# VH-VL binders against B9 domain-containing protein 2 (B9d2): the designs that were tried, part 26

Target 1, 175 residues: B9 domain-containing protein 2 (B9d2), of Mus musculus (Mouse) (q3uk10)
Amino acid sequence: MAEVHVIGQIIGATGFSESSLFCKWGIHTGAAWKLLSGVREGQTQVDTPQIGDMAYWSHPIDLHFATKGLQGWPRLHLQVWSQDSFGRCQLAGYGFCHVPSSPGTHQLDCPTWRPLGSWREQLARAFVGGGPQLLHADTIYSGADRYRLHTAAGGTVHLGIGLLLRHFDRYGVEC
Below, E stands for the ipSAE of ESMFold2; O stands for the ipSAE of OpenDDE; V2 stands for 0.75 times the mean of E and O plus 0.25 times the DockQ between their complexes.

## First folded at step 13 (VH-VL; framework fv_greziprubart)

Design Gh2 (from Gc2 with heavy chain T30S D31E Q35H; at its last look DockQ between E and O 0.61; V2 from the best seeds 0.00; counts 0 for: pae O 4.9 > 2)
Fold by OpenDDE, look of step 13:
Structure Gh2 (fold): chain C 175 residues (1-175), chain A 123 residues (1-123), chain B 112 residues (1-112)
Amino acid sequence: as target 1 above (175 residues)
Amino acid sequence: EMQLVESGGGLVQPGGSLRLSCAASGFTFSEYYMHWVRQAPGKGPEWVGLIRNKADSYTTQYAASVKGRFTISRDDSKNSVYLQMNSLKTEDTAVYYCARDEYGDWIYAFDIWGQGVLVTVSS
Amino acid sequence: DIVMTQSPLSLPVTPGEPASISCRSSQSLLYSNGYNYIDWYLQKPGQSPQLLIYLGKYRASGVPDRFSGSGSGTDFTLKISRVEAEDVGVYFCMQALETPLTFGQGTKLEIK
């Protein structure tokens, strides 16, 4: 089978007004993808940047996949959380970004949104995957419009991702 | 490689019809919104329309210039999106691109484009 | 419809020098959620357009960091810190706020 190595780190985040930030992440793939090594989800340590400063996590990502094709290419889902002085956590932003498909090193900036209102429901919908989800049963807007209307701008998560491909040519998979 | 390949273009007389096809490969086609964008010679691109994914009930939107004449459809089982063009006009002459909406959940951003297919409407 | 106006339409640049392209929208592209819904595309000679920037400032995957987007509301700028030969082509802005999606006229970047 063809192999995909995703090696990099969640560097940090900017544009958040909250302090004591950490990131929960997950990798979503198609059914044809098999994780050979690594973990599909993780959580960074907490960083407490000054207001306006970048939060640094330097959280490693090291994933090894086997795949029969390009369908269902990995997507990274991100949740940025803040922790107050009492240890209570609140969602500061969520987003997703595609893992690059070209071999090499990539710098990614992933914008995030924070849900307005019932964030639990909205977050659950956003992370189901498979395209736009219905956030509200009574809305007539498209998925994209719903997200825009019921979210506020969050900060940006910065990632460094290296992509290594192996045996794609051998198995008739062109990249 | 993720790619889109258009086909079905050519020369047609005013009032005629053409059907363009766009075949997708290398990604989970069914999850993405698909767009058609055209570009007349020496002009900027013009958005033609979109078709949403199954989750959004395959709904479509069209530019006013083509509404009522053009129809976008898709067949997820064939990883294909189509553009049926009826009542063609000379001003419809353009290179037609299909494009994938990378961030259809959030915004409109076309990260993958086909090579384009030329449609010439002339008497 | 939202009208997108680019300037300049022609941009000759010496390799290694910076370049700046302006795009103005007829109405604000700043949505209530705080993001500006504008994309930038590059169409290299003989090729299809390719995404450079989305939401005004975020680089698409594979886009070099010499490309940056800025601006808010109705005025936006695409900057290339150091122009390279491979950057030759026509640059388009596109408003992604509402349908119909609309593009600017394009800016042709050429090497002097």
Scores: ipSAE 0.025, ipTM 0.681, lowest interface PAE 4.9, mean pLDDT 87
Fold by ESMFold2, look of step 13:
Structure Gh2 (fold): chain C 175 residues (1-175), chain A 123 residues (1-123), chain B 112 residues (1-112)
Amino acid sequence: as target 1 above (175 residues)
Amino acid sequence: EMQLVESGGGLVQPGGSLRLSCAASGFTFSEYYMHWVRQAPGKGPEWVGLIRNKADSYTTQYAASVKGRFTISRDDSKNSVYLQMNSLKTEDTAVYYCARDEYGDWIYAFDIWGQGVLVTVSS
Amino acid sequence: DIVMTQSPLSLPVTPGEPASISCRSSQSLLYSNGYNYIDWYLQKPGQSPQLLIYLGKYRASGVPDRFSGSGSGTDFTLKISRVEAEDVGVYFCMQALETPLTFGQGTKLEIK
């Protein structure tokens, strides 16, 4: 059985207008993937940028998967939240990034989208996956406007992801 | 790893038909929008059309130059997208690529392309 | 349809020197959400295109940091801070705002 180690970090974020940020994350895989060690989700600490616009988390990612094949390759889903001085939390952006498919270290920059008005829960479902439950009753929008019109650009999440593969030679991948 | 492989190209006469296939591997094909892009010899790429995923009802869109003559379809059980080309013209001569749309309607960014297949329309 | 116009059409460069490629759109690509919907592709000789930049400034996976995108509205630039021999090929911009998606005519980058 092929195995994947995902070892890295959620480094931080730039380009958010909010000042106290943390990130909730989750990893999704296809049905043929089994998590051997680690947890599928987590949350960073809150960080407040002191200079520039970068929040730093350096939040470790350490996951070990087994898989029967290449179907359902892992994808990281990200939610950036802000926290005010009263401890109230607001969603600042949703996004996702693919775990790279080649061995080695990778830097990933993930764009995010922030919901406008009441679209927050529907946007969250659109990014974390979930088939028919991702659609909402509002069908007035078509094409790109379906998502873009209800959102504003968020900031960017930065990740460093190391990938180690074992027993992928049958699929033409260097282990 | 992640791959797209086109097949079914060749030489046809004007007015003829041809069906291209694109086989995907290494990703959850059924979740992605797929596009066809063509490139005539010595020219820049031209977008041909797209097909959305099941969640968006497999809807399609086409460039005006091919609408009514070309049909995009997909079979998620075979991880494949198809381009049916009818009423072919000499202007349709090009290398045809299939491409994966990384973010769908969020961005329209083609992060994976096939190697391309040549279609020649000539008498 | 949105027309994409690139300049220059041919760009000879000396290795190690910077390069800039411009792209202008017939309509603003800045959507009300604040993103510019433009992508950049490189087609190396004999190969299919590869994605370099999306949303005007985000590098695709595996793209070196010497590539950067900038601009807003109708005027966009792809910059290569130090050209390498492997960067030879034809560069295309593509508007990603609306279908039909449309490409620029290309800029051929070649080594002097």
Scores: ipSAE 0.622, ipTM 0.846, lowest interface PAE 1.7, mean pLDDT 86
ESMFold2 (binder alone), look of step 13: mean pLDDT 94; pTM 0.955

Design Gh3 (from Gc2 with heavy chain T30S D31Y Q35H; at its last look DockQ between E and O 0.63; V2 from the best seeds 0.00; counts 0 for: pae O 5.4 > 2)
Fold by ESMFold2, look of step 13:
Structure Gh3 (fold): chain C 175 residues (1-175), chain A 123 residues (1-123), chain B 112 residues (1-112)
Amino acid sequence: as target 1 above (175 residues)
Amino acid sequence: EMQLVESGGGLVQPGGSLRLSCAASGFTFSYYYMHWVRQAPGKGPEWVGLIRNKADSYTTQYAASVKGRFTISRDDSKNSVYLQMNSLKTEDTAVYYCARDEYGDWIYAFDIWGQGVLVTVSS
Amino acid sequence: DIVMTQSPLSLPVTPGEPASISCRSSQSLLYSNGYNYIDWYLQKPGQSPQLLIYLGKYRASGVPDRFSGSGSGTDFTLKISRVEAEDVGVYFCMQALETPLTFGQGTKLEIK
């Protein structure tokens, strides 16, 4: 049985206008993937950066999977939340990125989108396999506009992801 | 590893037909939009069209140069996307690639490409 | 259709030195959400294209940090801070704002 170990961190975020930020995260896999150790989801602490617009979390990710094949490769989803001075929390950006398929250390910079108005609830529910998909897209808009007109550009989440593969050599992948 | 493998290319006379296949492996194929892109020798690439996933009802779009002649379809149970090319013209001569759309309509970004297959339309 | 114009079409470079490739679009690629919808691809000799940059500035997975994208609106630049031998090939920009998606004609980067 092939195994994947995802070891890294959610380093932080840049480019958000809000200064008190935290990140909720999760990892999605296909049904044939079994988590051997770690937790599929988590939440960072709140960071209020004093210099620049960089939030630093250094939040560890340490997951170990077993799988029967290459289908259902892991994908991360990320929700950046802000907390105002009154303690209220609001989704500041949503994004996703795939776990790389090659062994080694990877730097990932993930774009995010901030939902506008009433689309916040729809976007939060619109996930298939760890990627955003709107369930009831507006029929007035077509193509990319049905997603882009309901969001604004958010900031960027920065991750460092180390990938270790075991027993993938029988699928033609160097481990 | 994630792979796309095209097949079905070859030589055909003007007015003829070909069907290209693209087999996917190493990812959950049914989640992704798929595109066809072609590249004539010595020229830049030309987008041919796309097919969306099941969640977006498998809808398609085509470049004007191929609309009405080409049809994109997919079979998620076989992890495959197809390009049916009818009424072929000499200007359709190119290497044809299938490509995975990483983000769908959020960002058109082709993070995985097949190796390409040559289609030659000549007498 | 949005026309993408690249320059230069041929770019000989000495290893270790920087390189820049320009791409101009016939209309703005800056969408009202604040992103520029442009990708950059590299096609190495004998290979299919590979994604380098998307949304004008985001590096794709596995792309070294010596590659960077910049620009906004209609004028965009791909920079390589220190060219290596493995960087040879043809570079394409693509507008990702609207279908039909359109590419530049390419810039061939060669070692002189």
Scores: ipSAE 0.599, ipTM 0.850, lowest interface PAE 2.0, mean pLDDT 87
Fold by OpenDDE, look of step 13:
Structure Gh3 (fold): chain C 175 residues (1-175), chain A 123 residues (1-123), chain B 112 residues (1-112)
Amino acid sequence: as target 1 above (175 residues)
Amino acid sequence: EMQLVESGGGLVQPGGSLRLSCAASGFTFSYYYMHWVRQAPGKGPEWVGLIRNKADSYTTQYAASVKGRFTISRDDSKNSVYLQMNSLKTEDTAVYYCARDEYGDWIYAFDIWGQGVLVTVSS
Amino acid sequence: DIVMTQSPLSLPVTPGEPASISCRSSQSLLYSNGYNYIDWYLQKPGQSPQLLIYLGKYRASGVPDRFSGSGSGTDFTLKISRVEAEDVGVYFCMQALETPLTFGQGTKLEIK
């Protein structure tokens, strides 16, 4: 079986006006992927940057997958949350980025959006399955149009991801 | 490797028809919007049209230059997208690319392209 | 339709030097959500186009950090901090705000 190692970190985030930021994340894969080591979801510590400054998390990502094929390549789902002075949390932005498919080290900038309106409803839809079908299932607009109409720009999550591939050639799979 | 492979191109007379196929591999094809983009010799790319995924009811959209003549369809069970071209004109001569919309649920951004297939419309 | 205009159309560059490509749209690509819906693509000789930048400033997976996108509204710039031989090709901007999607004319980057 082919193996994929995803090693890196959620470095931090820029472009958020909120303070006391942290990130909830999840990794989504196809059914043919098996997690051998690591966790499929996590949460960073809280950082309280000055307004306009980068929030730093340096949260490690270390995932080892076995896969029978390339279908359902891993994708990171990200939620940026803020805490107010009373400890109340609210979503500041959400987004996703594909894990690179090329071996090596990659710097990823993942844009986020924040829902306009009901945060609870938007959050529920966004993270049920991590796919475009789930985000916009109950609206009349196209996925892209729906998203644009009901979101505002969030900040950007910065990631450093190393990708290691093993035994793909043995199975006639090239990446 | 994630890839798209076009086929079905060739030489055709004006008024003729061709059907292009694009076979996808290496990713969950059914999740993504698929686009056709063409490029005439010495010119920039021209968007031809798109077909959305199942969640968006496989709806299609076309450039005005091909609307009514071209039809985009897809078969998710075969990981394929198609471009039926009817009533071809000389100005339809181009290399035709199929492209995956990586962020189709949010934006239009083509992260995977096929190698392209040449379509020549000439008398 | 939104018209995309690139400049220059030809860009000879010495390896190691920076490069800058401009793209102007006939209407604002800044959406109400605060993002600019513009992509940048590179078509290397004999190859298919490849995505470099989306939403004006975000690098696609695998794209080196020497590439950067900037601008807002109608004026956008793709910058290469240090041009390498592998950067040779034709660069295209594309507006992704609305259909029909439209491309610029292309900028041919060559090594001096």
Scores: ipSAE 0.020, ipTM 0.635, lowest interface PAE 5.4, mean pLDDT 86
ESMFold2 (binder alone), look of step 13: mean pLDDT 94; pTM 0.955

Design Gh4 (from Gc2 with heavy chain Y58T I107L, light chain S61Y; at its last look DockQ between E and O 0.03; V2 from the best seeds 0.00; counts 0 for: pae O 10.8 > 2, placed apart)
Fold by OpenDDE, look of step 13:
Structure Gh4 (fold): chain C 175 residues (1-175), chain A 123 residues (1-123), chain B 112 residues (1-112)
Amino acid sequence: as target 1 above (175 residues)
Amino acid sequence: EMQLVESGGGLVQPGGSLRLSCAASGFTFTDYYMQWVRQAPGKGPEWVGLIRNKADSTTTQYAASVKGRFTISRDDSKNSVYLQMNSLKTEDTAVYYCARDEYGDWLYAFDIWGQGVLVTVSS
Amino acid sequence: DIVMTQSPLSLPVTPGEPASISCRSSQSLLYSNGYNYIDWYLQKPGQSPQLLIYLGKYRAYGVPDRFSGSGSGTDFTLKISRVEAEDVGVYFCMQALETPLTFGQGTKLEIK
């Protein structure tokens, strides 16, 4: 079986007006992908940058996948959250980026967005019914969703991703 | 307004060929996977296949029932997706829909559908 | 292939009353990310299917809050709290976990 190692970090974020920022993240793959090691989701620590400055997280990503093909290539979804002085958290942006498919080291800039006019409503809805917070928001990960939901641009999450591929030649896949 | 419009349906004899087109408008076509779904009369929908966007190498997948006979392609310059149907069988008779895959390869949800086009395979 | 089984296949409902449709999958649709990869679609008479619920419990954009999805693993339910005339049509569940994507048989909701 072919193997994909995704090794890197969520470096930080720019372009957010909020302070005390942290990032919730997740990796999505096709059903044919098996996670051999690592975690499919995580959360960074909080950083409180000055207005206009980059938030730094340096949060590690270390994933090992097995796959039978290229279908369902890993994608990273990101939620940037802010925390106010009272400890209340608010979603500042949501985005996604494709994990690179070429071996090597990559610098990724993942733009985020937020719905206009309905952001609060969507957040509220995400809390209804119990369960993990903002599960609904977690599903809005495609770039195409930005157009559908009348979104506004948010900040950008910066990532450094290394990609290692093994045994892809066995499946007739040229990378 | 976001919409998909299918065309190219009609009556064809078994063994014949037909090409369906789906024209997209109102959204960034290149960002989306496109899918074909068919529905025989009185039946539930049946997935036909998908074509990924350029970012995902524009690869395709097909249902076993159509694999080897049907080909999905896309022309991003024309905001269109196509379904080339060869070696048609009577069982292929259905309304064919193109649908926008909202969430991509890790989640399939069809939030926009075309009006559908009828394909009738009959001698 | 994952088999989706709906029940009932026919659902007559009085306007204002609640409705419930069940969908069972032949294997778990719960992914490692904690989401259930099942969608619900409504096909109104003479129309194309339209997305109602995705990932088991989340309403698509523009879908009224009287629609709700629940369940996990292999058993899922679509509920309509108060059925309206415009809710008439055939409801389909679809597993979105893996290809081939597969649909339930459909449940035809009619007004009594």
Scores: ipSAE 0.006, ipTM 0.545, lowest interface PAE 10.8, mean pLDDT 84
Fold by ESMFold2, look of step 13:
Structure Gh4 (fold): chain C 175 residues (1-175), chain A 123 residues (1-123), chain B 112 residues (1-112)
Amino acid sequence: as target 1 above (175 residues)
Amino acid sequence: EMQLVESGGGLVQPGGSLRLSCAASGFTFTDYYMQWVRQAPGKGPEWVGLIRNKADSTTTQYAASVKGRFTISRDDSKNSVYLQMNSLKTEDTAVYYCARDEYGDWLYAFDIWGQGVLVTVSS
Amino acid sequence: DIVMTQSPLSLPVTPGEPASISCRSSQSLLYSNGYNYIDWYLQKPGQSPQLLIYLGKYRAYGVPDRFSGSGSGTDFTLKISRVEAEDVGVYFCMQALETPLTFGQGTKLEIK
C-alpha cells in the first residue's frame, strides 16, 4: 500500500476583526484511506493578538495514512471561532484547503468566508461527521450565489504542511 | 505531482466533430469542478465551459459561442473530463486546455492546467 | 460580459527592477461579501497559464512573495518587486465574478 505522512502545523490566522480566536480542524479522506497514526481532528488553543493582526497557534498536524489509490486525497476543513470578552463563542470563518500531493514543505494561505444570519448555525453544526458543507435554503441557490450571497469575507488561516510519500511509483507519482 | 493531460486533438473539417479527453492524476479528482479554456493562436485565453462535481449534481455551463455544439462530461472512476465538440467552425481553432477549479463556485481559480491540445478546423 | 482591459500590452524590464501591470474591468469586481473576484495568470513561453494571484491578493500555492496583487472595484495591479529572468512571459488578468469568465488581452513581459 502507498503511504502518506502529513507533518506540519496550523500556524495562525490574520485578517479577523474578532479579538480571541481558535481553530477547529478536521482532515478527511476517502474510504480507501486508513489512518495508521495521528488524530483526524483537533482544536487549537485560544490566542488574542496583542499587536498586529496575527493570532498564533503553532498547532501540530502529524498524520500517517495508507491508501490504495489517489481517490479521496486528504482535505483540511477549518472553522475559525472567536471568543468575546464574556466567553461567548461565535463562528468567525469557514474555509478549506486541499493537502498538496507533491512531496516537500508547503505554505498554504487559506481564505475563509464568514457566514451571515441563519447560515451561522448551519455551518457550526455542519462540521460534525467529517466536514462542513453549506446547507441549502428553501429556495434553490445556483452558482456562486450559493456561497457568496450568504457570507462575508473572513480572515486567512496560515498553514505549513510537509508531505512525505512512499510507494506511489505505481501511480506515476515521484516518490 | 498534480497533473492534467489532454488528448484527442487534431485536424478536422468545418462541420466535423472531435472528442477531447483530460486525464487527472495526483489529486482527488471527484472533489473538483473542471474547466475547459481555449486559446486561439496569438490571442488570449477564452473560457469554454465548466462541469461541477458530483456533490453539486455534475451540472455544466458553457460560453455562448459553443453552447449547443459542445458538451462537457466527466467520468470520476477514470479521473477524466471530456469535451465533445460537434458542428465545428473555423473559429474553434485553438489550443484547448483543461483546468482544475480550486474553489469551485466560491471563486473560480484555475490552479492546475494541462499542457493543451491543438484543434485545427480547416477545409 | 465583463470586459477586462490590460496595460501595458508590452513591458520590457531590466532584471532586478520592479514591474507593474494594470487591469481594468468594465464592471466592479468587488462583491458584497468584500472580496474582489480577480485572478492573475502567467503564461511562460511554450507553456500553459499558471495561477499567480486569486481574490486580487492571495498568492497561489508555490508563488514567490515578490509577486503581489492590489486594487479594488475596477482597477487592479499586479506587481513584481524584483523581476527575475524566469518571470518572462505573458500575464493575464481574469475576472472570476461571473460566467462567462473573461480574460484581459495580456501583457508580454520581456527582459531588456
Scores: ipSAE 0.452, ipTM 0.796, lowest interface PAE 2.7, mean pLDDT 85
ESMFold2 (binder alone), look of step 13: mean pLDDT 93; pTM 0.946

Design Gh5 (from Gc2 with heavy chain N53Y; at its last look DockQ between E and O 0.04; V2 from the best seeds 0.00; counts 0 for: pae O 11.0 > 2, placed apart)
Fold by ESMFold2, look of step 13:
Structure Gh5 (fold): chain C 175 residues (1-175), chain A 123 residues (1-123), chain B 112 residues (1-112)
Amino acid sequence: as target 1 above (175 residues)
Amino acid sequence: EMQLVESGGGLVQPGGSLRLSCAASGFTFTDYYMQWVRQAPGKGPEWVGLIRYKADSYTTQYAASVKGRFTISRDDSKNSVYLQMNSLKTEDTAVYYCARDEYGDWIYAFDIWGQGVLVTVSS
Amino acid sequence: DIVMTQSPLSLPVTPGEPASISCRSSQSLLYSNGYNYIDWYLQKPGQSPQLLIYLGKYRASGVPDRFSGSGSGTDFTLKISRVEAEDVGVYFCMQALETPLTFGQGTKLEIK
């Protein structure tokens, strides 16, 4: 059985206009993947930068999977939330990125989209099937306008991800 | 490894038909839009069309040069996407690639490509 | 349709030296949400294309830091800070703003 270790951190975020930020994250895999250790989801602490534009979390990612094959490779889903002085939380941006398939250390910069208006609730649920999608029953726009029109560019989430593969030599991957 | 493998190419006379297949492996096919791109000899790539996934009702779009003649379909149970090419013209001679669209309509970024299959339309 | 124009069409480079490839679009690729919708691809000899850069500046998975993208609106640049032998091939820009998606003509990068 092949094994994958995903070890690293959610370093922080830049480019958000909100000042009190935290990140919720989740990892989705196909049915042939089994989590051996770690947790599939988590949440950072709130960071309130006093100067500059960078939220720093240094939130560890430490996941160990076994898999029967390469189908259903892990995807990382990210939600950046803001918290106001009354404790109210709102989704400030969401995005997703593919966990790299190559062994070694990777730095990832994940773009996010800031939901506008009533789309906050729909976009917060847009992780069905391992990627963002609109759950609007009556889709009246075509192409990119269905997604881009109702959002603005958000900030960027920065991650450092180390990938260790074991017993993938049966599939032509040297590790 | 994540792979796309095209098949079904070859030599065909003008006015003829071919059906290309693209088999996916190593990723969750049902999560992604799929794209077709072609590249005529000595020329740059040309977008052919796309097919969306089930949550978007498998809708399609096509380049004007092929609309009405080409049809894209997919079979999620076989992890495959297809290109039915009818009324072929000599201008359709190209290497045909299928590609995975990582972000769909959010970005249109083609992160995995097949190795391509040659279609030659000649008298 | 949006026309993508690349320059130069041929780019000989000495290993270890920087390289720049430009791409101009006939319409702005800056969408109202604030992103520029342009991708860069490399097609190495005998291979299919591979994604390098998307949204004008974001590196695809596994792409080395020596590749960077910049520009906004109609003028975009791909830079390689230090060219290596494996970087040879044809580089394409593609606009990702609207269908039909359209590519530049390509820039062939060669080692001198």
Scores: ipSAE 0.612, ipTM 0.849, lowest interface PAE 1.8, mean pLDDT 86
Fold by OpenDDE, look of step 13:
Structure Gh5 (fold): chain C 175 residues (1-175), chain A 123 residues (1-123), chain B 112 residues (1-112)
Amino acid sequence: as target 1 above (175 residues)
Amino acid sequence: EMQLVESGGGLVQPGGSLRLSCAASGFTFTDYYMQWVRQAPGKGPEWVGLIRYKADSYTTQYAASVKGRFTISRDDSKNSVYLQMNSLKTEDTAVYYCARDEYGDWIYAFDIWGQGVLVTVSS
Amino acid sequence: DIVMTQSPLSLPVTPGEPASISCRSSQSLLYSNGYNYIDWYLQKPGQSPQLLIYLGKYRASGVPDRFSGSGSGTDFTLKISRVEAEDVGVYFCMQALETPLTFGQGTKLEIK
């Protein structure tokens, strides 16, 4: 099988007015993809930047996939959360970005959106409680378009992603 | 069906102690924070306290009226939340409800309540 | 503590007619995220409270569209467009902006 190594980090975020920011993330792939090592979801530590400053997380991503094809290429789903003075967590932005398909190092800027309507319902649709795992991958993509009708622009999550491909030519997979 | 069921109430003398339990079913318990609310006879609800995640551990907050006397805990393996009530006073007499809150407690909206359990503190 | 004040405390209503309940907070419930942290609950006779409206204007699951919430800052209103017999009970507003969470006095809706 062809192999894909996704190595990088969630660097941080800009454009958020909230304080005490952290990011919940998940990686989604098609059925033909198998995770050989790493975790499909995670959560960064909390950073409390000064107003207008970038939040820094430097959260590592290290994933090793085996795949039979290009269909279902990995996607990152991101949730930026803030914590108030009482420790309550609030969703500050939701976004997704595709993992690059070309080998090498990439800088990614993932824009986020803030739901403006039916927060509870939207959040429930976005992930299964207790973690960053999304409830329905298909719904998320369709939902992302729907949410834009009732969302405000959020900040941006910055990622550094390295992509390594192996044996794609051997298995007739063209990138 | 999603539900919460309180138990452990009853009659107790002032200065006594009681432990209330709330058992959850029909939903993933660990996905939610839990709240306690009480309602004295003929009165409106009064918030008692909450238990929520903070930095991979559970933290609690309490109303001033019960702080130092009441303790909230939870056992995820039993899908249960507890309210230990010590040094009970007559004014603690109320129906006690447990209620769930969304994971991350981004909204303190209690969408599921237990049936309530009566606690009577009387000499 | 944030004080929640409801009015009226008693609300007799003829079935089919609209009803309106006011809730005022001692300080603004509008948070920096643009949402008002106020909930509305209904406690039917002999039952536990049930959520009607959250964040001031969003209906909870299963809540009929005859219920609506409005307002911002310190003044909020719960409206029932057409009161039905099943709407009888005590309505409470609750601020969820900060702890301690605090409730209004309650409004008892009765059928005339």
Scores: ipSAE 0.008, ipTM 0.563, lowest interface PAE 11.0, mean pLDDT 85
ESMFold2 (binder alone), look of step 13: mean pLDDT 93; pTM 0.951

